# Designs tried in a protein design chat: VHH binders against Pyridoxal reductase, chloroplastic (PLR1). Part 32

Target 1, 350 residues: Pyridoxal reductase, chloroplastic (PLR1), of Arabidopsis thaliana (Mouse-ear cress) (q56y42)
Amino acid sequence: CSNNTSNITTFKPLKLPLFWPWQKVKMGPLSVSPMGFGTWAWGNQLLWGYQTSMDDQLQQAFELALENGINLFDTADSYGTGRLNGQSERLLGKFIKESQGLKGKQNEVVVATKFAAYPWRLTSGQFVNACRASLDRLQIDQLGIGQLHWSTASYAPLQELVLWDGLVQMYEKGLVRAVGVSNYGPQQLVKIHDYLKTRGVPLCSAQVQFSLLSMGKEQLEIKSICDELGIRLISYSPLGLGMLTGKYSSSKLPTGPRSLLFRQILPGLEPLLLALSEIAKKRGKTMPQVAINWCICKGTVPIPGIKSVRHVEDNLGALGWKLTNDEQLQLEYAAKESPKSMIQNIFQTR
Key: E = the ipSAE of ESMFold2; O = the ipSAE of OpenDDE; V2 = 0.75 times the mean of E and O plus 0.25 times the DockQ between their complexes.

## First folded at step 19 (VHH; framework vhh_7z1x_3)

Design j1 (from b6 with K106P; at its last look DockQ between E and O 0.74; V2 from the best seeds 0.00; counts 0 for: pae E 2.3 > 2)
Fold by OpenDDE, look of step 19:
Structure j1 (fold): chain B 350 residues (1-350), chain A 122 residues (1-122)
Amino acid sequence: as target 1 above (350 residues)
Amino acid sequence: QVQLVETGGGLVQPGGSLRLSCTASGFTFSNWAMHWVRQAPGKGLEWLSGITPSGGTTSYADSVKGRFTISRDNAKNTLYLQMNSLQPDDTAVYFCARETYSWGYPDWFDYWGQGTQVTVSS
């Protein structure tokens, strides 16, 4: 019985040529790659189909990202389905720890986590404890960026103030290198910025849904405010949960609950998808690469989700070039022709 | 306070049918997309079906397509799951869940019911 040890050809991730110049961008005191990677899929069973058997490929994806100059990884304390809550942070921490390339350079990785504004987090101390819990899961001493995941201003304004104080305390205690926010509208963004300023804490980042599917007046206003205040805009869902990849159609839907959303939005996206495809063909690029590059051209740091080496390879191709202004306008025009806009985060404040 | 309460579970023979109900309270039910999720013993969570706020659009997992039907009555604040041609592998706790459209901020679903047990056995 010849044990055919199937030589799992460890696909040595082909080091994609470093796109020179790798322009690092400033995010407060930090220097980050012009693109980060999101880890929402890590531990998410329902939406992204996570299985523990995927951990090795996720690790390979992580390593490939590092080898190619990516140093920004976005996560959250709430990522992971059910019992797998916090799994994204655990995996990220494991990968950082086990990385041979990071020996002695773990601090070069910027971990940006988000702390959920759970109803039971009612004191600044509890919020600081949330940060400590993330550090424990990640097995690191300090976060790159600690982010408030969403504002409670619309339903619990007193809690929000406590959470703001919690952010300040995290910073003062040295648990985080910088602080950021997510899902803040224009008005609320200014308010937290001003508050933090009074406390001697700079706001380094604002994370919002920003893509060719989400580029409305509010997003543009947020971008303008960020530019004025020296805040870096992080664009999450740059690919519209996969809608902008060209992989899906009315006849080919994703599995899981995304299928309901896709049934609503995809039929109206034909002009945009066509524009993406045409530009991609002309450039010798993929549709995802074009969509991500658009986010970069708009002055944001996109954080596309990754769950495979293939995703990393593809997304890396979004770097080292820029869309022309005409190409950007073509894409934006096509996006505006779409009858339905992308659903916005319900926690997004005004 | 937001509440979701599932009912209608029970023991059924293979090939049988059940209708699950989920009664919502504490929010404007008609504004939210709703879903059914199940968890079989020793298995992870499995998404089954979703329905838009108006009920105009539905989606199904391949595992239940053609057998299960999701519907809603917004006047009654109730979500339904008609389950036909039930098989032993459909044995699970069934949950209704509210979709947040949060894009992972924090989760795709924010509120869940306590679940109702469905057992398919001869």
Scores: ipSAE 0.729, ipTM 0.912, lowest interface PAE 0.6, mean pLDDT 92
Fold by ESMFold2, look of step 19:
Structure j1 (fold): chain B 350 residues (1-350), chain A 122 residues (1-122)
Amino acid sequence: as target 1 above (350 residues)
Amino acid sequence: QVQLVETGGGLVQPGGSLRLSCTASGFTFSNWAMHWVRQAPGKGLEWLSGITPSGGTTSYADSVKGRFTISRDNAKNTLYLQMNSLQPDDTAVYFCARETYSWGYPDWFDYWGQGTQVTVSS
């Protein structure tokens, strides 16, 4: 007989979540997973090799993230190369709408998008219209977070208040639940916080390049200001465009435009990559999981890219554990000892 | 305003050579990494080569390595692509592009030329 259940109590193991609901983090009025996913690769042909034939795989990756409790997805109105402009937002909207797991609860997803400071966006009304265009591409009625993609303070300081008023209007018109900024340095971050506070608009997040490759004095000051003002730091490029994965070496560079960058930076990262490898081995984790976990340990919400089911599976392994203080210090020392790091975004202000 | 203008395209026989130029204006050319990208008929964009601001480091796609050479003359604000041993599969519109100082955030390239046509035909 092939029936082996007689006289044996069967037990269906309870699937434990990667993180508990109380481990979600506050972003103003929002409650988000301790890690989100970025959608920069969705429509990016040159850097990430996007082709429309990948859409089924991307949708499965999106659904895997949802299944594991991820509710924060970051996009931008500038994502997509050439005629694929806006493709990242269109794909995200499609996946949200088509998701069986979200049937009747699409509002549980926190969509964060960004509005580029294009030279023709010179009035607050134009930024409100950019937000409406994003909502149309996403096919949703309200964003979780509407973000300024970068500040104009470094090159068009008189325009800066127009951008800020645009965020106020988006909020007042009910187009966003909260607002955020990207690439704001310490001085501008305090200024926009004060501006929005007096207008009752919740500044919930500041998104900057923050990683073991981008944790210099200015980035740490931004983090400190976020902690003091109740702003959540979102870490973009937590894996340094792939430099922290352990996949590449001086003899195994990526193809495409990243290869020029990797040729300049990667040879100077060996102390950091060794420390990542040592901790990953000790913990039974991957190097990406350690690098992402470090961002989480710093109290930031990292948004690694979502490009495939395999990438999401690996990145989810960054959840459910914490580096010790000594392990964090080991990584930080190794990063400082490495002669190279990523340079800061040219649009990041003072 | 930033402007990039490609020249030097044309019709060439298989095995032939062409030299493309990209003249830059409206920015300090010597401070910016520059790249060449092409688009063949019915295909997507293909990255070919990149060069650092000083010209000290270059990188190439496998499809053109050994046949194409990127260079720059910062005194003339000009980027070059020397293309040797051209094949019919090299037929495309060729663009020069300026790398963003943010290394791909939000975009890898912020300005493009209008492109120059290269046709390799017997």
Scores: ipSAE 0.514, ipTM 0.842, lowest interface PAE 2.3, mean pLDDT 88
ESMFold2 (binder alone), look of step 19: mean pLDDT 88; pTM 0.890

Design j2 (from b6 with D107T; at its last look DockQ between E and O 0.85; V2 from the best seeds 0.00; counts 0 for: pae O 3.3 > 2)
Fold by OpenDDE, look of step 19:
Structure j2 (fold): chain B 350 residues (1-350), chain A 122 residues (1-122)
Amino acid sequence: as target 1 above (350 residues)
Amino acid sequence: QVQLVETGGGLVQPGGSLRLSCTASGFTFSNWAMHWVRQAPGKGLEWLSGITPSGGTTSYADSVKGRFTISRDNAKNTLYLQMNSLQPDDTAVYFCARETYSWGYKTWFDYWGQGTQVTVSS
């Protein structure tokens, strides 16, 4: 009596996504969800308190995102602290590989990684090798988007040109489906766009800090340039590292080095936080959902960080609706009344 | 070239005190927020304390709050960490680090010292 242990493939009922982002956004040749997820917290022990014991939770979060139509995941070759350098890509690759829902559809996931402009990356070949290293960590054959993490124009302009050539080579070699940049200012963005154009490579994305805390003249100019040139703006830190969540106050600060930043900025954010809260209440949404939705309404693709299933659930609630123009204006007005803006990336070029 | 050099580490008995110093060079020290972090054997990095460029605002981890005091002398390009009531669990390599505002970068800090060993043992 051969006990045919019928491997009951527990057909996990295809949990109908709680939210179906029906609207895909074009990002160069790619079609992405109107919101992606950032994986900066993956492997970051110092800022985000990453522990390996969290990996299962992160995997669940990833699966939930996929089930709900999220297909854009932002990472970087530099993510992960100390010995965990590259951990974000490793985890993401593992999750993609192990995903039951992605069997045969791995290409539907758009992995957007960023390559750091490290001082020792002095040749285009070295930069291409960085891409290969990312592919190895991710255990995939091709990236969705290869991004230059920041510009070296301000301190090493010759290196920048080499890195640009590296991007072109990555594209030509088919290691990436598209190329993007991060932390580029308006002028430098135009320059790299023009350069890439001359090389027959379209620039598909520009990633900058963009939120209700970071919507200054420069951000608006970048957005305008992106719109003109057909570049999709990816907005990182849409929640201002958590400041816009409503979770923190002067009396309730985050743990770790962020506490110093929060002490400086939070006392002036009361008007904005109030506006977020009021709109959230009116809409039956959370403050994070409103803040993320604002980014979407501005025509950007926000990539909030995820650490848990709960975060994914909350962030998914930012989709399927839109703030009215009046609500957007109310939020923007409140944001302008805040005396302190979010600190900008030190690598942000002009 | 940006340099950070930690000094003041050593062996101390439980309940003892140490004062660490970090000397900065190669940048305008007074423009940067500075932090202390430590790494104990077999453990990850732990943030301890931060101070704004002017020194007007400080922050501490719960693990060291009330025992450690961060300060700075911008005229001397020096960051300090006064450590009181030291415990064996405070045994670690202590680093000073310059805060970076490179959101999306791998770390909160762009430059580190080589570290100074603090050993608390009876």
Scores: ipSAE 0.037, ipTM 0.486, lowest interface PAE 3.3, mean pLDDT 88
Fold by ESMFold2, look of step 19:
Structure j2 (fold): chain B 350 residues (1-350), chain A 122 residues (1-122)
Amino acid sequence: as target 1 above (350 residues)
Amino acid sequence: QVQLVETGGGLVQPGGSLRLSCTASGFTFSNWAMHWVRQAPGKGLEWLSGITPSGGTTSYADSVKGRFTISRDNAKNTLYLQMNSLQPDDTAVYFCARETYSWGYKTWFDYWGQGTQVTVSS
């Protein structure tokens, strides 16, 4: 006998969309939802507690996002640990293939993946092959966005040139609809933009840590460069690995190794967390919804993690409204008043 | 070349104590947060404890809180795990691991030791 409380059929009423089609945002040749979802947790047992028994709920979460107009899903060829290497891409591919709502329309999903600069990837042909391997795991013929996961300019500058040519070849061979980069700082971002432009390849996206916990001078400079050059900024970790959710405190830490990071940073976030809480209460929203909405208001496309149906339901509530200018300023001032901020990704260049 | 080498494992009676050491080389040890992780026979990896670069902040999994103490000596490039009140369920290979700040990449840890066996048997 079926238990309707575990079936997502109760989540499919006739209703208006959370955002209208004209509210989608441009990302090169792509039209994407104003928020996407990240899949870093898919296959990550130690940090995020992934177990294969969760796959059914992950599939339901994917379907819920899709039914509510989300079309951007971000993954990477490095996602998944141990025997689960590549699991994030395999799961996303499975969910796309098995989706009844996408039957014959799988290309309406914008899959963004990233190619790790592994030390054994030393030729542009090897990066093209990495892209083909990603397409095989995803069981799709073309990526929406192929992204360099990070720059090697600071430690392997010859490999950097190989990465750039690899992106050009992926684009020219039609393996990707658009190209992007992740963890490129301001100087390196301009350099790859100019390189790709001379090769006739538009740089369409830049993905960096960007949030109320990561909005310092360098991140704002990246944003400014993106605005000037027509590059869409994708904000990863928009909730600061969970620090901006209001779920945790000094007496209620997350399970696993990120608890050390939370102990270092969370006590220094009180002004920001109070401002988030105040605005959330005034607007009848949750703190995650406010933090994600702020990223949207800044003109970025945030990609919060997708782990459960409940998290997707909550995060979807970030859509369909905007913080006022005064509310945005309140949050930004509170973030600057907070003595702590997120540690910058070691891969981000100058 | 980054290297992490665990020592101090062995056989101990239930209720006993052991002190594990992890000697680091090939990087500036004092700049990196460090962790202990274990793997029991036939089980997945279990995070146990972490410590900040300065040693000023520590964190523990509920399963070991109050029984295990993480510490470090930056002058000796060594990470420690003092394990008290050991029980048979603590039998595992124990690894030290260096925390990476490459979030959104494969793993939270970029370098691991070879592991040291701890066996709690009566």
Scores: ipSAE 0.483, ipTM 0.831, lowest interface PAE 2.4, mean pLDDT 88
ESMFold2 (binder alone), look of step 19: mean pLDDT 90; pTM 0.908

Design j3 (from b6 with S102T; at its last look DockQ between E and O 0.72; V2 from the best seeds 0.00; counts 0 for: pae E 2.3 > 2)
Fold by ESMFold2, look of step 19:
Structure j3 (fold): chain B 350 residues (1-350), chain A 122 residues (1-122)
Amino acid sequence: as target 1 above (350 residues)
Amino acid sequence: QVQLVETGGGLVQPGGSLRLSCTASGFTFSNWAMHWVRQAPGKGLEWLSGITPSGGTTSYADSVKGRFTISRDNAKNTLYLQMNSLQPDDTAVYFCARETYTWGYKDWFDYWGQGTQVTVSS
């Protein structure tokens, strides 16, 4: 009989994925989204203004990321200021457990956490206990990736070996599916790779500051070593703590202690910021999306920080397209021509 | 052993001035950016000001800009905060803090002083 026009023209087409399954990347036994999210801001009162009244919005941001195929979330046992120490892990665990979209599939989320090399962590057993404490805060039985937060090789080399044995024990006890490191330089990265390999433990990831503001000789050497050894580079601070967003200028600085760093670096970034702006306008994208896409194009997995649904929406726009080789070279040339860049994290080793 | 010791706090009437000092030991003070942070009664931490290792660049929170001046004397391993036009809502414990240069992958500050009390009251 007669068709109802609303029935004919009103339909819900199949939702296409933001990225295809073959765009996922390998991290040892894990298959992860080409971008993850960092949770450093979750519980950080001083730098990021965290208040518990924000938790519902953070949960919505987490669920939006999941809905769009993101499965990598990076945290640390040290995230959270003051009385909120460990709050980032607690929030992430809560959101995973409460997610209706993950019901029965919570193990598909790859939780990457980091264990701080505190002075009181002096035995492999204490380091394993730190991992168990993280699992308790997260309310999960197994981590996707357990990571050393930084190396002690430059100031406490005996502690370093204990921490490495701790990673071996975590892996052997099944507390983590994979192991990784953060802030390891080229020499130390090769050393721990070889140490773990002889003990049957593959080093699956290395996390360093890597961005258009942090792509110097050492960072590129780390990338090259990761490529050669089958280690996935995770890029933290892909937006240079906000310097690459176009949101700030010498007359419009962020609130908080970042403003001191921005005063030192931002005035020297004009060539890079112009190149980012030009490419963003040409592609119909935002400057953050271009900067994050560049990290993806380099074969790294960036983990931009997330405070809101708005941030997740914007960062997701970095997916589904690719800078041309010429655009990548334009950005890299502009970065080299800028008189300022971020220096490496003080804990990054040689 | 890194140590930061604040001095110069006290009671002052509204509109008054104080100069806080932070004496550093156990590290090469001149290599580190330094900051002032305060905590008012029953409230969270509030960043106030920062200064580069050389002293060549400073930055201030909007709440104190124009009233507070950060400075350092690297020969004396001392950080200063000159506080003018003090008001009752400046009442707080004032801490000096060392920037860790981790730049966002964990806490921004790794060492803190014990704090010095500043009370602004008639």
Scores: ipSAE 0.530, ipTM 0.854, lowest interface PAE 2.3, mean pLDDT 88
Fold by OpenDDE, look of step 19:
Structure j3 (fold): chain B 350 residues (1-350), chain A 122 residues (1-122)
Amino acid sequence: as target 1 above (350 residues)
Amino acid sequence: QVQLVETGGGLVQPGGSLRLSCTASGFTFSNWAMHWVRQAPGKGLEWLSGITPSGGTTSYADSVKGRFTISRDNAKNTLYLQMNSLQPDDTAVYFCARETYTWGYKDWFDYWGQGTQVTVSS
């Protein structure tokens, strides 16, 4: 009975150089790492292939992020497939609680969650209760950032006003340190900012799809507004759901429903992928690192999704350096040569 | 209200064929990518196939590639799945689902049908 001790090569987490406190950015009253991590994959079975057996790996990834100065983690009350609804928050809360490095410093972690504008959330009180439910799942007393996940202005404008009031109440009650929004267009962003201002609540963040695949006129306008109003732009999907990683091609598609999207976009993406690859080689970096760094260079806080230690290790390499202006222009030019842009979020308002 | 209703399921012998239909209502069907997903007993959800709004692009899981064909008739608000060379391991509840385009809302799909049972048995 040859005990094939499968040498689980315990990948000793390569202690990457610490980037914190190398760089900090302000997000309202908060100080955050120039890059955060998104946890959309946590609990998502169909798109991201989540299994409970991955929880230990996710925890290791979380710890590695913390050890390297990452303190921003983006989640949502809606993350998790089916019965696993809220799983991302539960896991994040567990990891925070169990972290040895965070003993007595849990408040240094900025948890940014998003509250879905579900049609049954019709009162400000119900929305506040959503926040409390997130706190319960996370097992923390206060959120870093409470975010409205999307605007209802286009289909339920009365609900939107109630949800805005809910954000104010969350803030006033001290359930959140700051408030933010996601998937707001430039016009609605100004409106909610002004509303919150009248209520004495600063808007700290606006989260939108922002990447080399999503840098159109609207994104630039949102960025401009954010800069003018002192709002930090959080860029979600900085890697274009994986398109900018270099892992996929027309002949090597991802598994699952993303394959349909990739079939639509990849055939015209060669110039951008080539530019990313060339710059990556020149810099001794990976394509994802270059793509994430570009988001940072544009003044945004990217939140790439993580589901492994390897992802964290790779993404951390996006920090500690900056693309030159020429490199940025080269990438942007290549991106503009692509005939197809990334599909935008349907909840994105004007 | 958005509704998706699957039909066409049933009992079939190995090697047999079935055609599933999904009738959509309550939204502009032609604006949305549609997908088929199945769930076998005791197993998780498995994505099978997707089709763009125009029907111009399709994608398939390796498990069904060459055997299943997704199509749509936008005039009829109907999604189809032609299933050929069915095997016992294809036994599952089959769902049609609408792609959400919400990019990080919850999942890749926002609306599902109730499903139709497909049983492949000798």
Scores: ipSAE 0.751, ipTM 0.925, lowest interface PAE 0.6, mean pLDDT 92
ESMFold2 (binder alone), look of step 19: mean pLDDT 88; pTM 0.888

Design j4 (from z3 with T57V R106K; at its last look DockQ between E and O 0.78; V2 from the best seeds 0.00; counts 0 for: pae E 2.03 > 2)
Fold by OpenDDE, look of step 19:
Structure j4 (fold): chain B 350 residues (1-350), chain A 122 residues (1-122)
Amino acid sequence: as target 1 above (350 residues)
Amino acid sequence: QVQLVETGGGLVQPGGSLRLSCTASGFTFSNYAMHWVRQAPGKGLEWLSGITPSGGVTSYADSVKGRFTISRDNAKNTLYLQMNSLQPDDTAVYFCARETYSWGYKDWFDYWGQGTQVTVSS
């Protein structure tokens, strides 16, 4: 009985051409790739179908990203379902540690984590401890960017002030290289910027939902404020949770709870999806690549979620080129024709 | 305080029917999409169905499509799951969950009930 050890040909991920370092953008004191990767799917069982058996695949995806010049990885202390809380940070830390390409260069990786404004985080010290816990999970000495995940201004304004102080303390203690925020509206963004400025801490980034599905007046105003204040806008969900990939239709929905969202939005997206498809065909690109490139053309740093080597390969194709102004306008026009906009984050402030 | 309380679980024979209820309190129920999720013994969480705040749109997992019906009564702050043609594989703890729209905070759901046991056995 000849044990045919099926040589699982370890598909050495085809090294895509390295992106030129000149494509790096400034984010406060940091230099980051024009696109980062989000790790929300890492440890998320219910929404993204995470299984521990995927860890090797995720590691390969991470390595491929690094090999191709990606150095920005977005995570959060709240990522991971149930008992897997913090799994995204743990995995990211493991991958950084085990990376052969990063030997002696771990500091070139910019880890951007988000700290949840949990109700029990009522002191600046507790918030600093949250940062330390993230560092422990990541097994690194310093974060690239420490981000407040959302504002509590609308329901707990006193807590927000404490969390702001916590951000300052993280920075002062050298636990983070830079500080950022997520899900801040225009008014609240200015307030935290001004506060941090008075404390001698620059705000380096603002992370909001920004895509062809989320480009309303508020997003444009936030972008304008970011540009004025020297804040880099990080665009999360650049693919609209998958709606802009072309993979889904009214007859082909994603599995899980996203299907409910897709049933609400997809029936009105035909013009946008057609525009994406047409431009993609003309450019020899994929719809996701076009959608991500649009975010870059708008001056943002998109952080599409990855959970496979294939995702990385596809998303990398969004770099090294730019949409023309006419193509951008065509996409934006098509997006405006859609009767329904993307659901906004409930924590998004004004 | 946000609370979700599931009721209506029990023992049923194969081919039987059950109607689960989830009573919500501590928030404006009519503003949130609601979902049913189950967990079978030794298995992970399985999403079953979701319904929009108005009840105008529903979605179902393939495993329950055609057998289960999600509905809601916003005046009563109650979510329902009508389960027909129950099979042994439907044996699980059933949870109602509130959709958070927070895109990263507690994943897709922020509040869960304690669950109600459904056992399908001959």
Scores: ipSAE 0.843, ipTM 0.949, lowest interface PAE 0.5, mean pLDDT 93
Fold by ESMFold2, look of step 19:
Order: structure tokens, then sequence, then C-alpha cells
Structure j4 (fold): chain B 350 residues (1-350), chain A 122 residues (1-122)
């Protein structure tokens, strides 16, 4: 044999996306990933244990989501404990600006934020200024979706009309690409849709607690109205604040104040948790992936929390497949037969 | 206006006991879950315990289980924390807090008391 040398090139396999571009979801003028991420934990010291030492991991989690095609991130001007008020928006803005993968195309990220209906927001100009403050914290020129965080109809109906006019002005001034609402019940959802439509402003999204633990008559009515009116439902707390993960049991409760809620509800969820576990095992998936996939199968866009790289890795596994109709019905039956369900958000109206 | 006022703090020796009270006004106390939270000097907030509106269910942080007991008297609009076997690392300002049931709004609690100082030292 003779001694020759040659160049050796290693082959890298093709990287397939978790979902294809045609699987993106229409949300008014926007095209969003079939799942987004919520940033409630960013700056939340008490419930979620936020510390500034976590910022590098949060940034890595954000980059992982982007790398895998996620473009929807939900925040709010109220997110942050005490002195960290607004910290969630500041972190999201920082991560968008610092992302090398987004250099020159930061506008491809759909930032959805929410403006709290604080009692001192009494003119439409004050509400528009809340939007400008959010843009300043985010360090961007335009939001993807500006959302009214909740209705004041039950306690301050005159304030609500002012806030609705504020949404109209945000849209007309080009501060937001689209408008939405959060925690609107069926009656108020129809009312604001008609109000905005008359003024040439399309309502693109309605964000409510929607999950296998929160799919009662009222939530299904909201979903039906969204379908009829062309409004995209965004599901918050798709994992029931962690109850649907399989991570907790009566003998292994979460740390912090969620522990009280879990003690009240989790023991009654055994049929649902068993159904989730059985389907997860059958499909080679995790229980969170099944619960999130169910939200996707219902035509909603879920926004599970983004707290760590590991959680993002797991939640991304909810993409690229679909529960069968029979599996969906099995889960829904188990959920309806469970003696406990999630307590509805106190801000949700009729 | 909603007010929560803590009392019962003070100086105690290691191994001692204190009972904290939180008197509520400006809202229907019996409709709300209530909690105790503390903050040690230079430290973050630490959730300790919670109790349902009726008092039928309680929960505790691992650091205080078996030593602290939460209770409430809805007729007196008062929340209690019985603290036994106190140690120096229990030194903190102790707050009562009202749960909002407002998932994803802000934090878990909407109103806090001003706090009462508990100091455990020889």
Amino acid sequence: as target 1 above (350 residues)
Amino acid sequence: QVQLVETGGGLVQPGGSLRLSCTASGFTFSNYAMHWVRQAPGKGLEWLSGITPSGGVTSYADSVKGRFTISRDNAKNTLYLQMNSLQPDDTAVYFCARETYSWGYKDWFDYWGQGTQVTVSS
C-alpha cells in the first residue's frame, strides 16, 4: 500500500425546523409561531423566585426559542416585583437588541405587551403614554400587539371607554401593529370588538386563561366568539401554573405561594393527570408537551412561561405533531370528570 | 381603603415563641386567602405560609413547617402566625399579604401590611 494524505471533511446533518413557515398562525396582520412564550416570571421575585443572577440563563432561553422559530413573546407593563416594576419589558428589550440572530431584523419578533387598567389611567392620552413608556422600556419603536390587560366594566365603566379610545389612538399613531385584550369575558369581548370595528381598528387577539384546567362553559364561549369574529385566542397558563406538568404531587408541592392553590386543587386532578401521563407515554412525549399541544389543537396560541433553557427545550417538544381527535376527547372527558378546576382570574368579566 | 396592620413583633431569645397578628380593614376579609411573607436584612422576600378564606386549607414553606402555625379569625378580621422554636435566622420583617387570584397580572399579592420586626438574638 502507498502512503498518501488527503483532506477529510466532516459532514453536518441538515437541521429541520420544529415547524414549517406555513404552520405559522395568523393573528390580525401578524404571522406568529404556533406557540409563544410568556415572561411573567421575569422580575417576579416572590412567586417565581427571580434574581438578577438569572438574566444570562433567561437570555440563553430566549435565544433558544428564537433559534427554533418562536417569534411571539408576551409581557406586560405591570411585570416586576416592587423596585423591579417593568423589569420583564426591560429584559425582553435587552435580549432582542443584543441578539446576533436578529441583527437588522428585530421587527421579525412579535412583542405583545399589556397595559394595566390602573385607576390613575383616566384619559386616553394617559393610556397612550403607558404604551410609549412600554416602548421606552423595550427600546423598540413599535409593538406587535398592544393589549388592554383587563376590563374595568364591572367597577369603572367610564374609565373603560377611555381605555378603549386609548387603544384606538395607539393604533392610529402607529405605536402598535395590532390591538388585543386580556381577561375579557364573552359579553365585553363582543362589545369591544364592535367598538373597535366601528373605528376601523381590528381586534386581533383575546388572551385568557385557557387550558385543560380552564375550559369551562365561559372559556368555551369566549373561544366560540373568537372563532366567529376572527380573533385569535392566546392561552395563558396552559400548564395550570404547573399543575399539568407531572412535577408535583400531594407530597411534592411547589415552593412559594402556589403551594396553597396546589393543595386545594391538585388532589382532585388524578383522572386528568393519569390521562395526560398515559398519552404522553404512548406518544413518547412529556405531560407539558401534551397539555400545550392540546391548546394548539384547539386553535389557540399558548404562551407557557420562559424560566430556563431546560423548560424551553421541553416546551418546544410540543411542536411538530398533533394529538388525535380521540386523544383530545379523552383529555377533555378526564378534565370535565375531575372534581376540581382552576379558579378563574378575578379580572375576567362576563 | 384596604389596610393590613401587623402587630406582635419584638425581641425574643433563641427557642422562644411569638404570635403575630394582622388586622384587616377596607374589604371583606373572609373572601380572601391570606399569607405571611418575611424579609431578612439584605435578603429577598420569603413566602412562609398561606390560608384559604375559610381557614380549611393551609400551606407552609419547608423552612417553617412544624414550627409556625397560620390561622385566622374571620369574625375579628384578623390573621395570625404562631411562631415557635425561633432561631436567629428567623430574624426579619414579617408581612401579611392578601392574595388576588389574578394569575399573570403582576405578583400573587395585591396588598401588604407595613410589616413588624422580629429579632431573635441572645
Scores: ipSAE 0.558, ipTM 0.857, lowest interface PAE 2.0, mean pLDDT 89
ESMFold2 (binder alone), look of step 19: mean pLDDT 88; pTM 0.890

